# Ledger of designs, part 27: VH-VL binders against o66814

Target 1, 203 residues: o66814
Amino acid sequence: SDYLLRAESLFSQLKDANAKEETPYLYGKVKGYYEAIKLYAVEYKEDRIKTLFTLMSKNTKKAVRGAYTEREPLTELITFEPRVYFEEYCDGIMDECFYEKHYEKEKFIELVDYFSLKRRVEFLRNHEGKYCAPFDFGMAEALFNAVSLELMQEKPDEKVLIALREKLEPILVMAEEKLRYAMKKELPCYRNRLSEHIGYWKP
Key: E = the ipSAE of ESMFold2; O = the ipSAE of ESMFold2 at other seeds; V2 = 0.75 times the mean of E and O plus 0.25 times the DockQ between their complexes.

## First folded at step 10 (VH-VL; framework fv_patecibart)

Design A4 (at its last look DockQ between E and O 0.42; V2 from the best seeds 0.00; counts 0 for: pae O 8.7 > 2)
Fold by ESMFold2, look of step 10:
Structure A4 (fold): chain C 203 residues (1-203), chain A 123 residues (1-123), chain B 107 residues (1-107)
Amino acid sequence: as target 1 above (203 residues)
Amino acid sequence: QVTLKESGPTLVKPTQTLTLTCTFSGFSLSTFGMGVAWIRQPPGKALEWLAHIYWDDEEDYYPALENRLTITKDTSKNQVVLTMTNMDPVDTATYYCARIEGYYDSTGPFDYWGQGTLVTVSS
Amino acid sequence: EIVLTQSPDFQSVTPKEKVTITCRASQSIGTYIHWYQQKPDQYPKLLIKYASESISGVPSRFSGSGSGTDFTLTINSLEAEDAATYYCQQSYSWPYTFGQGTKVEIK
């Protein structure tokens, strides 16, 4: 209940700054963290809520400041890097050995299709998602960060992972559709930034 | 056991640059959500927040003093350093460093304070 | 910048009596208000965080209340050792500001 009261204060700051219009990527990211916090609230997982609220608060601060200074930076992307190991299987009849690749927490990685989520979020982040689908990309990025943080736990919670994944997928699809449309129609959000990107690779 | 201690010169001349070091123990700026702030108190007056820095290198400054202040950290030494340029007699104050722990947010409160150091700016 | 105005600036109070200190913000700040006690020649000490949340090691006679723009620190039975200056501080938005202080003396 403490997080709900404090969240109302953060949303009041966002409203005062017109952050939804002025800094839509950061606004979406704040909303994404709030949705993740709500999913955790049903299980009384205070440690996770504290971490997510800290990220929510920091992004709120950047959204408000950015709205007044006309600046909207990309913020944190949190990725889980599982340890990899190989398991050897040998065919006793043919005397052939094969190596099977495994990941730490493989069950949980598969449960949310983590590597696919990671690639999709990284693609949006690297290809104008912030400009062509700011709200949806921001929200998807925050929910992805929540998935990563849960996978980093010693004992990930399967029910929370499933709920996060189910919330994340439709938002991620919407961001991807908006970006694909902008690319096909050569909208200013994509066209103008492509020119800026090319400038980074030239003398 | 959380402790903070300010160190640096106690007397500076007008126009000089002040450098203050906060040395702390019992916590680390490598810990998620942790921060350190500098606050000053002119003699007989209220407290004034000056600057802070967090574990992720995010830093903020009081706007009117932004061009005079720099805050840096050395996580391995458990130190945070404040520099303030172009000192003036009106900057005479007790300077404190304090810990910020991010419970639900990253901006306050200040839960542990150093003893403070009086810095006098006089010709 | 958010201005915090404390009332009163000064009060002299008989031991065992109730002390009430108010802090009014120039705009709504939710519950992002914190209270500090500063005894003569000492550094400030945190008493109450987020308007009403208690701090370990702080006597239970200290309590806080309020939301929005009006906040109150209460000492429900003043002790001699409570003679000090009390400050409110907002963490709602940059720049982070303190009230001007309220000095409490034993009458």
Scores: ipSAE 0.089, ipTM 0.667, lowest interface PAE 6.4, mean pLDDT 87
Fold by ESMFold2 at other seeds, look of step 10:
Order: sequence, then C-alpha cells, then structure tokens
Structure A4 (fold): chain C 203 residues (1-203), chain A 123 residues (1-123), chain B 107 residues (1-107)
Amino acid sequence: as target 1 above (203 residues)
Amino acid sequence: QVTLKESGPTLVKPTQTLTLTCTFSGFSLSTFGMGVAWIRQPPGKALEWLAHIYWDDEEDYYPALENRLTITKDTSKNQVVLTMTNMDPVDTATYYCARIEGYYDSTGPFDYWGQGTLVTVSS
Amino acid sequence: EIVLTQSPDFQSVTPKEKVTITCRASQSIGTYIHWYQQKPDQYPKLLIKYASESISGVPSRFSGSGSGTDFTLTINSLEAEDAATYYCQQSYSWPYTFGQGTKVEIK
C-alpha cells in the first residue's frame, strides 16, 4: 500500500510533465517496473520490491527532466551473465578430449527462454525500437530487467519468473510488430533516424 | 562496523567555495542500493538535506541549492566529496555525511552519521 | 515540497512519565517517515524508521505510529538520558525534509 501511494506521486509527476508524449520510452519503462512490482507484491517479496521501486523512481526522474530538456536517453539494460562451465570427456584410446558447455542456473534460463528474450530486447534497443515503439519497448525493457534481476538471485522464484515472462511476451511482440511495420513502410522513425528531426512513430 | 567522518576547512570567507570530504568504512558504494548524503544544521536550527549520491552514480540536490552544489564519489577510496560555491554567512552550519540504505526512496533513512564539522562563513 | 510540522516545539516532562511528540505532513506520505534523536552537542541518531520499525540498539521505550499525514513518536517512560531534540524526516518525495524539532527536557 505504501508503494501504491508513492507510485501515485511518481505518475502524477509524469502527467504534469506530459511524459507519455514527451518521453514515451521512459514512461513505458516506469510503467513496466510498476507492473513487475505488483507481481512481486502478490508473492510478498519486499526486498525485490525495494530494488525495482528504486529503478522506477530513477526512471521517473529522468523522464520528467527529459521532457523539460527535450532529451530522452536510453537507460539501464540489466543482463544476467551466467557463469559457464565445461564438462570434460576424454577418449583414453584416442587420447582426445572434448567439452560440453553448461550454464549456471540452466533450468531457470530455459524456463523463461532467457537468451531469446535478451536477443529480442537487444535487437529493439539497437534498431530504432526507442523511436518506432517507444512505450512498448520501454515497458518490455523494464520487465526484462526484472527477469534478469530475478535470475541473479541465489534461488530464483519459478512462479515469479513465469509471471514476468507472461506479462513481457505480449508487450515485446507489440514492440516488434511496430518496428516491423515501420521498416516495411519506411516510416521516418526508422529511415530518418540519422536526421536531426526524426520524430517518434505514432499509429 | 560502519563509520563516517567529515573533513575540510572550518572557516571560509563569503564567496569562497567550500569542499568537504566524507571518508567512510564498513561499507562500500559498490554495493547495490548504498548511498551517502550530506545534511547540514545551522546553529540552533533544524536539519537540512543537501545532496546525495548512490552506488550507480545517481545524484540529487536540494532544488534551491542545485546550482551551488556538486557531489562526487571515489569508490576505491571510500570517499564522497561535496563542493558548495559562493558561500554566505547564512551557510554557517555543522555539515554531516550519513549513510542511506532505503530501497523505497532516494534519501533516507540515515542510519549512520558522521560526527559533523562546523563550517563558519564570516569576513 | 512537503512540510513537516512537529508538536509541541518544547516539552518539560517528569521522569517516568509518557512523552508524545507528533509530526504532521502537508500531504499524505504513507509510512515514509523516520525519527531521530539529537542530544546536546551530538550528531543525530536514528530511532524509528518507516513510522514504526524499531532500530537495533534503541531502547524499547521508544515507539512510533501513524500513517498518511499524522505520526507520533512515543517515549513510554521517560529516562533522564532522553533529554534531547527529536526530529521527524520524510523520505517520500524530493526534496527530502525534516520537521522543525521538538525539544524534550527533564522537569
């Protein structure tokens, strides 16, 4: 309940700055963190909520300031970099060895299809997702960051990971569809990004 | 065991720039969520938050003083530095540095404080 | 900015009696209020965080309550060493602010 009242203040600041229109990527990111916080609240994970709320608050501040300065930077992308280990197998007759690659937390990585999510978010981030699908991309990026943070825990929560993935997937698909449409139609957000007057794509 | 200590000049002249250093031990600003703040207290008056800096370089300032304040950190030295320009006699106060650990806010609670350093601004 | 108004500004209290200090916020701040004790010539010490959460090493006679706009610090049985100035502080919204303080003396 206290994070709800605090979130109300943050959304009020965003509204006063017209952040939904002026900084739609950061606005989407704030909303994505809020959705993740609500999922953690159902599971009563206070320490996770504190972390995510800090990120939500930071992005709100940047959205408000960005709206007043007409600048909207990309903000944090949090990636889980699992340790890699190799299982060694040697053929004593041929005196040859070969290795099998494994990741820490492999079952959790597979549960959410983490490497696919990472590639999809990075593609949007590197290929005009901020300009062609700012709200959906921002929201997807925040939810992806929440997935990464959960995978970084000593004992990731499978139920939370599934819930995060279920929330993330439709938003990520929407961002990808908007980008694909912009590429097919050669919209200014995609083709004119190198120009100093590239605008955000809107339906 | 967490400790913080303020150091710097105790007397400055009007218009000069004040530079204060907070040296701490028992925690690191490389730890997620860790932050350090500067708070001042004019003689006989209430406490006033000035600025803070977090592990991820996020910094913020009291709005009316934003153009006069700069906060920086050196994580390897466990130091945070506050610079305040254009000092005036009304800025005479005890200056404290303090640790922040709250995930739900950007400043506070302040769970460990330095002893403070009195800075007098007079001609 | 959020204004915190403490009441009373000053109290003179007989030992072993109950002390009540209030802090009123100019807008709702949930439970994002913290209480500090500052003895003469000392730095402030955190007593209560988030309205009612206890701090290790703080005597159990100190307690906090409240939510929204009205908050209370209670000293259940005043001791001589509790003579100090008490401050509330909000961490709800930038800029972060303190109350004006309440001085408590032994009568």
Scores: ipSAE 0.010, ipTM 0.579, lowest interface PAE 8.7, mean pLDDT 86
ESMFold2 (binder alone), look of step 10: mean pLDDT 92; pTM 0.939

Design A5 (at its last look DockQ between E and O 0.46; V2 from the best seeds 0.00; counts 0 for: pae E 10.3 > 2)
Fold by ESMFold2 at other seeds, look of step 10:
Structure A5 (fold): chain C 203 residues (1-203), chain A 123 residues (1-123), chain B 107 residues (1-107)
Amino acid sequence: as target 1 above (203 residues)
Amino acid sequence: QVTLKESGPTLVKPTQTLTLTCTFSGFSLSTFGMGVAWIRQPPGKALEWLAHIYWDDEEDYYPALENRLTITKDTSKNQVVLTMTNMDPVDTATYYCARIEGWYDSSGPFDYWGQGTLVTVSS
Amino acid sequence: EIVLTQSPDFQSVTPKEKVTITCRASQSIGTYIHWYQQKPDQYPKLLIKYASESISGVPSRFSGSGSGTDFTLTINSLEAEDAATYYCQQSYSWPYTFGQGTKVEIK
């Protein structure tokens, strides 16, 4: 219930370290967790607020340390891995049976188009998103983690999932557009790393 | 009831390696946000943080001692082990293990402590 | 490395009087300061976390305040069992450091 006071302390640390400029990916991730916490606060989901604040705090410490040591690693990606099961239905006359594939929490997965979100975040994570769109990618990754954590709940809240998706989508689009532009124009964030991904026998 | 207890040798010779085990109960390092730290206190002197390890395997060491320290965990046994190489008489201290309650901030405070074990480094 | 300087180093106090211990950080650390009590030959016990947050089982006569670089632990109406050494500790940045301690004795 005192998350505002603690968040002020975390943002003070980020400001002292100039983290927005020095570690923009982690700064964006901290901001993304903060936005998710604010959303949960209006819905009074105390246990989720506590979990997200822990992640926010850990990423703040890494941003501050990274700013002073010039290191900015990728941090946690939280994915929900639903169990798969099959539902049998049979024709009683011919005793013919068919199977339909289902996912755990399928209704909620469909509500936010989770597998599409997962694929889009993973693409950014694996293709220079940290370098070409660090703030937006970090923020999108944190909001995606919040979606995953909500889907892991025994009874996911539909209103929370919709609100998280609505906040996540424009940020994710911005990160994707920045990466696409960087690839098209071969900006340094992308171009300087091409040789590291693909070995050249002759440049 | 959260408890921690240090065990290991109480006397080591200079240059030997010290191995200390922290055995705890009432919590698990598989629990999100949990961590265990080692802190020492030379006789009559202030407390000195040495190292910590978290539920997600994140570990940090006091920089001046980083080459001499190793911290490991065995979550199934509720144990954390500290190894310190090349012991010297100045390392004589009481060594504590402590829980880090990191549920919403994983960088301290230390909310539960073991009773400590005095390690003397001489001859 | 963040240096924490406590004041005073030692204090002899009559029971029921107020005790004030200060901790000054070498740089701003927000509210990432924690206070511990250590009685002779005992392990430290957490008294106050995050500058002012209370700990279950700690008497209400203990309180903390401050932010930034200046922090205070207050014992309002000292009792005989409060004779101990008190330490502040920062968790703002690595390495985590302790103050040099303040010894409180009963006069």
Scores: ipSAE 0.006, ipTM 0.590, lowest interface PAE 9.4, mean pLDDT 86
Fold by ESMFold2, look of step 10:
Structure A5 (fold): chain C 203 residues (1-203), chain A 123 residues (1-123), chain B 107 residues (1-107)
Amino acid sequence: as target 1 above (203 residues)
Amino acid sequence: QVTLKESGPTLVKPTQTLTLTCTFSGFSLSTFGMGVAWIRQPPGKALEWLAHIYWDDEEDYYPALENRLTITKDTSKNQVVLTMTNMDPVDTATYYCARIEGWYDSSGPFDYWGQGTLVTVSS
Amino acid sequence: EIVLTQSPDFQSVTPKEKVTITCRASQSIGTYIHWYQQKPDQYPKLLIKYASESISGVPSRFSGSGSGTDFTLTINSLEAEDAATYYCQQSYSWPYTFGQGTKVEIK
């Protein structure tokens, strides 16, 4: 497959720039997209591979540039926003009617526990995950983006969703453990960034 | 279907700034992964990549020229503009714009080219 | 910067014979090499991408091969309209570079 050879080129560029050490969040994100691409390659879904490889390439360029300029920005977070609708049901004996809230693609959302994943990734993103668990957070973010992109498909693939979820969970747990430890111990990665994150004060 | 065309001055004096416009049709830079590059060819010499810009505003430049080059885009007009400052007679070349295939890759292959415009730099 | 060196610089060939053009990279670039044809006073045209991948509308007599540092463009049976200069181009690493060109003429 040509995609694996192209991925090797990207990792070679990352190695030459020492991106694993200099831009570990973006390095982790590139690695996460690579893992997602490998899952899609088993299923031969070229269009979905193309989208993921584009994101992988974009983040590679940012990691390399960031390594040379000593700056590592947060990059894309892709979220699936399902349409909501209501269904009515009535009890004919008691003449009572009720409304039940539903989401489009509800079975796929439940299959991966999507709303829980979204909340967990957003928590890391908003609470110094990039600084306290950069590699694991970056990788989790990319795998989460792959889940979102699959849910956005007209006909999501259940096999792929399950595989993505299985890869994502242990990495997400590791990132969460590192962040919780940093918060509990008030490590510099967490404590030193609070004033910048709050954003409204100038000395 | 896909076409690109370069426009701009054909004669420039040393030290002046060159501005070239690439106008294209049959694709859009709002499409995910699309990019356009500028390549030049001095008379009788090889092709030289200068710069590119992608749908998401990511841009790269040939290192020795990066302080002289600016690439910009206007997605609504299907245009990409190259500006090159402090022109010198050695910059005399045919300038091409080209589409990057659209699979997000560094720069190349270039699957569609403009016809090119010869820019002569002379006193 | 990756230097691409083509061989030969010039070749005069009898029609219907096989033409071979080589491109050597100064470092390994996988298969991230592309071939272009440029006829006099014309813009370049893409012939082969990613070392060996065919392009729609390009005659099947054009083929490419190689990986790593050594790449070959082959014209299996030269036609009169194939007289042109041929360039290889790498997309592996910034800055993206071209070979010096190989001019092919009909003998």
Scores: ipSAE 0.007, ipTM 0.547, lowest interface PAE 10.3, mean pLDDT 87
ESMFold2 (binder alone), look of step 10: mean pLDDT 92; pTM 0.941

Design A6 (at its last look DockQ between E and O 0.48; V2 from the best seeds 0.00; counts 0 for: pae E 9.7 > 2)
Fold by ESMFold2, look of step 10:
Structure A6 (fold): chain C 203 residues (1-203), chain A 123 residues (1-123), chain B 107 residues (1-107)
Amino acid sequence: as target 1 above (203 residues)
Amino acid sequence: QVTLKESGPTLVKPTQTLTLTCTFSGFSLSTWGMGVAWIRQPPGKALEWLAHIYWDDEEDYYPALENRLTITKDTSKNQVVLTMTNMDPVDTATYYCARIEGYYDSSGPFDYWGQGTLVTVSS
Amino acid sequence: EIVLTQSPDFQSVTPKEKVTITCRASQSIGTYIHWYQQKPDQYPKLLIKYASESISGVPSRFSGSGSGTDFTLTINSLEAEDAATYYCQQSYSWPYTFGQGTKVEIK
């Protein structure tokens, strides 16, 4: 399959629309999905690539249209919601039991520090990350979505999870630094948005 | 297994509003990545894409007609509805609904089509 | 809006001969071209996607090629049931557009 060739053709559409400058959040998101696809292409995992390519294509369409209509919406955030189990452990000699909380796929969740990633992405999403660090936030969000999708697999691939995490962390840090700086300096991207979003913060 | 079928009036007077319903089976718009499009074909003429809607409620319209078109969905009924206002005799065409297979590529082809319904606009 | 121009508009062909239909895009569209067959009084049927990818259930005599602005649909050995109108369609950029069609008849 020529998935990588198809993925690269989408960047031609983005270039024609000047999406990097006009819709930087969506451009970053497309770039993030492309980076994830490249990681999966090394492993030749066609089924994983197909899912990510669908997301890449849809965000490319939104970026191109957004560039021409001056509208850049937030797009999908995909979260893995692990089942929670309580294991009962009883003393066979005494009628004494206690319960320990467990998550499905705990080892994979711990491998990528998933709950920390989720909180960090959600913080950026809810606190003007799209306006103050659009490219880095968009790319981080896409890579986070790729992590979530891999965790949703019946058997997550540890090598891919590690590679995704390694790619995601520096991009998340950059987005967080840009947002924190904008908040500290009260830059227009943050300051001008506070009054507009207070009543409509919850999606 | 995948089927789509168009229903609605076949004769409409100028200025009236056309409402067409696409009822489908063998897939659902609750399924991640799926979409449905409307395409028309005037008698003896080429195919013309009009609008589409995806599982996540994203919708797009042919620009020259966007002020006349509305596409909506009812996922629980497996239905997509196209409304076109201010009909004119030049809008006489066969109207098709078709599936967009979005799991692989959201800008993909129309892989399954309905039989089409001829809508005639005349006095 | 991307204009697709097909050539020829009409072709009358003896059975078992090769049929070639071209589609030219008004700008580069990579391989984002799809081909449909429409027999008289029928709905369109997808034949080829992404310029050259085959579709399950479509006879192997149908093939596609091209990239950029020039694309070709080929029927290697025409059969009687192949009499139809053929359309190319681009999905590179919104709005999605179709070519004007090429009618193929049996001579």
Scores: ipSAE 0.006, ipTM 0.575, lowest interface PAE 9.7, mean pLDDT 86
Fold by ESMFold2 at other seeds, look of step 10:
Structure A6 (fold): chain C 203 residues (1-203), chain A 123 residues (1-123), chain B 107 residues (1-107)
Amino acid sequence: as target 1 above (203 residues)
Amino acid sequence: QVTLKESGPTLVKPTQTLTLTCTFSGFSLSTWGMGVAWIRQPPGKALEWLAHIYWDDEEDYYPALENRLTITKDTSKNQVVLTMTNMDPVDTATYYCARIEGYYDSSGPFDYWGQGTLVTVSS
Amino acid sequence: EIVLTQSPDFQSVTPKEKVTITCRASQSIGTYIHWYQQKPDQYPKLLIKYASESISGVPSRFSGSGSGTDFTLTINSLEAEDAATYYCQQSYSWPYTFGQGTKVEIK
């Protein structure tokens, strides 16, 4: 039951498959989940470690398979969809009514600037981040998923959210810089996305 | 309290299609990390993994048999079904279904097994 | 695919003696090896997971060790009910594979 022993086995599988070179997006995603797990281990939050480790293991399996089949799919993106409500207020003098939009867990959403993170990760995902900045994008996506999962908890942990944000930001910036450069220079990673992973239905 | 049981025909003619059903209790494929596998054992020979399916619908097959195997699940009925086409006498074996322990590791051991069902392929 | 080779294929052993079974993988598999016991006319039973982790309800005389390519199952005082075939199995990568088995009989 020691996650350190199990994580070493997962990294051994990745090394044996040459996943860092063959499936760099999934390799980065496994690394990102491991970094999130280490943050939770400081607080002994076993339930959240179990969830993240399952995702780590699943992505390791896909990285190993992808290395052998020369295919690297995009994997899970986990987004927190907060409930929205409106609080109306009216100025009787001007006969004007306004409303203020509110979200569930608004304080925690603002603490990590969640909607900005979501837009940045979605931009990378939809604009060839997997090809132009695979390792950094994979790692950022996993850390973003950890943020989403924490926000889904009944009572999110502020200390963990801050720590996740602090790890995520520099990785996101690096992925964004690599993608921006590739777009500006029209590198093959940006323009040649259709040449890979063609498949058919099994007869 | 975890139990698995295989059901289906015990005698099949060459070229026919085999359909086996695994019915289980004491766990659910709605639980994160859970999976069910099919393993066979020819008489007097070693165990051979055939296929598995997980809570998230991910499925894998033994590569040499991939074109002959289909695994499906019905989570509400606690059932997993294996279909194997074009049966041959070399496919005579005891077929087991087993639970995959996947809480921390989606590729965990087979921790609970069914009793097995002997399927004989004979002309 | 990863080949697991067990040694010996067969042992005939006096009760109370120590039994050692080895399993060698064709490539490194970390600690992703599991051991099963299959008694005559029965289904397999998990004995040891992840090379050395114990299973609730399995007698303490069973232990496992190893990492990488070389693994060992030990029965430190054989009982009559331990007559069975023992299999190692890797879950490191697909396809999952089993060793050829080691049959242990009581003298």
Scores: ipSAE 0.006, ipTM 0.586, lowest interface PAE 9.3, mean pLDDT 86
ESMFold2 (binder alone), look of step 10: mean pLDDT 92; pTM 0.941

## First folded at step 12 (VH-VL; framework fv_patecibart)

Design B1 (at its last look DockQ between E and O 0.82; V2 from the best seeds 0.00; counts 0 for: pae E 2.7 > 2)
Fold by ESMFold2 at other seeds, look of step 12:
Structure B1 (fold): chain C 203 residues (1-203), chain A 123 residues (1-123), chain B 107 residues (1-107)
Amino acid sequence: as target 1 above (203 residues)
Amino acid sequence: QVTLKESGPTLVKPTQTLTLTCTFSGFSLSTFGMGVAWIRQPPGKALEWLAHIYWDDDEDYYPALENRLTITKDTSKNQVVLTMTNMDPVDTATYYCARIEGYYDSSGPFDYWGQGTLVTVSS
Amino acid sequence: EIVLTQSPDFQSVTPKEKVTITCRASRSIGTYIHWYQQKPDQYPKLLIKYASESISGVPSRFSGSGSGTDFTLTINSLEAEDAATYYCQQSYSWPYTFGQGTKVEIK
């Protein structure tokens, strides 16, 4: 369990920089990658653990840098773009032919409701989720990235996809609730639309 | 086989801009986790990290030199370029480029180095 | 900025004897310390990563230890080819920094 010792060091760096308070979006993203890594560890998938740890480590360094420089950028959004193909269908009764739309890995896409997840994460990303629900949005974005990366595998693991989806859904709902509340009440995080020089409304 | 090589001028006058190119082979900056750094060593002195750039375009600079340094990459040519403005005699050093193998932990060491190029800044 | 202080600055050692080089960090850095060897007129070469992890192609006489603030590079039985300057380097926190170096000479 070498990743556990490395993760402890990353979280120590985040604590030293006060990243939970200073860069909560990136802090959440690091936590989300860590949760995904733990799910892969149950399945003994070392290469996938290392891939996700690369992203976790990189976002940790960006969070620490951001905390010291008072700047917190959006980081990677990884989307799976399935190929589309059409299946010809001919109706013997009407003697007509039609084309039916299909996606590569359609069964796995349906298993996690991927297009809905993608739309929900993109909504948060495009509507101030970073400012109104930073921790939950960051965590959800990382878990969504893990889903995308699994769908990109030649043969996605259904057990991992289900586990990722089950972890992601409550976090995504929380982020969405916080954002919708901020929109409804026109809280500074949303109302300003990044117009303030120094950042966000403080209590 | 991983190799890196520095190229650029060996003599520069004070206030001029230094441009150094690192040309490498055996890896690509399109590869997930890869990075390249610039490190310098003044004659008889310790090593000093200057800047780095990663496959994901993340770049960082030594803070005291941040306003003088620019690092860029050309992934198709396997090149990383360092530009350092307003050179001064204290900047006389051997300049190295080195690979960062950042797969698994992006805070990895400098695992392969170029031969270095001595840059002298004199009036 | 994390300062790395090496000890000693210089060491002259009889062949086949044990060499110990220390590196002290100004704050805890876990195991994010790496060791490099720079022979005269050559570029640095990585010897040890993450305090104690071995590098392929590096002789087994080189080993590292430590965690937190105190780190050690050990050469179990010094060879003539090991005459070099040794540097520790931290990758725990930006900006990344090196120790001042320890020069090892053969008696």
Scores: ipSAE 0.553, ipTM 0.805, lowest interface PAE 2.5, mean pLDDT 89
Fold by ESMFold2, look of step 12:
Structure B1 (fold): chain C 203 residues (1-203), chain A 123 residues (1-123), chain B 107 residues (1-107)
Amino acid sequence: as target 1 above (203 residues)
Amino acid sequence: QVTLKESGPTLVKPTQTLTLTCTFSGFSLSTFGMGVAWIRQPPGKALEWLAHIYWDDDEDYYPALENRLTITKDTSKNQVVLTMTNMDPVDTATYYCARIEGYYDSSGPFDYWGQGTLVTVSS
Amino acid sequence: EIVLTQSPDFQSVTPKEKVTITCRASRSIGTYIHWYQQKPDQYPKLLIKYASESISGVPSRFSGSGSGTDFTLTINSLEAEDAATYYCQQSYSWPYTFGQGTKVEIK
């Protein structure tokens, strides 16, 4: 219950700065880390709660600072890069060998469809998700970071991974729908960022 | 075991640039959550935070001094460097570096301090 | 910018007496206040973090309390080595600030 008291202070700081309106991407990221922390709390995993809280508190500081300075940067994206290896199988009858591709922690990667999640988050990040769907993108990015961090553990927890994925999916879909709509309609959040350099050649 | 030590010139002339180095041991700035700050204290006056830098390269500055300050780190050397431009006699102070233990909550206190170095700005 | 105002600026106190130092923030800062002791010609030392959390190696006669805007550092029974200037410092929001200090002397 200690993390609840500390989180209350962080959300008070965010409210004081009007961060929900001024830095909605970072606000969403703070909320996403908080949701991940709550999932870990049912397992009483203090070290993992503290790690995620460090990220939550750092993004809170950046949101508050950004709200007062009118600047909202992209923050951390954490990706798991699994090792690839090959396993040889030989047919004793015909002396032919076959090679089978495997990933480190393949079971857990498949459990959450990790490579698909990674591509979807990276797409939002590279295509103005911060501007067209800031809150949902921020939340999705934090929950994705929590998935990556769990996959990096020596023994990933399947129950936590499933819970994280279940929380992440609807938020990702919302962010993707908002971005797709903005791209289709050429909304200012998308089009103005693409033409950010128009001033260089216009009188 | 945690120690920090400030080094650099003790006398500078007005308009010169001050460069101070914090060398530390007993911790690494590559460790998740760790940070280092610079704090100064004019003679007989209160403490004043100037800048900090964290393990993740997050850095920030006291707003009124932002255009005069630069903080950098070299984790392989266990060093953090503060550069302050356009020095003025009002900047005469003892300059401290201090550790921020930001694991769990990045808004942690300054838990270990260097002994400080007095920098006098005078013509 | 959050201003921290300490009271009193100066105290002269007999040994074994209780010392109370207050720090008032210009806005609510939760429990994001820390206390430091600075003896003459020395660097500051952390005494209390997050308003009331103890620090290893700090005598138990030092304690802190408060939340929101009003915070207190208490020295339950003053000893000679406690003669120093005491500072509060907020880490609630940028820019981070210190109080003006409270000097405590032994009578």
Scores: ipSAE 0.513, ipTM 0.794, lowest interface PAE 2.7, mean pLDDT 89
ESMFold2 (binder alone), look of step 12: mean pLDDT 92; pTM 0.942

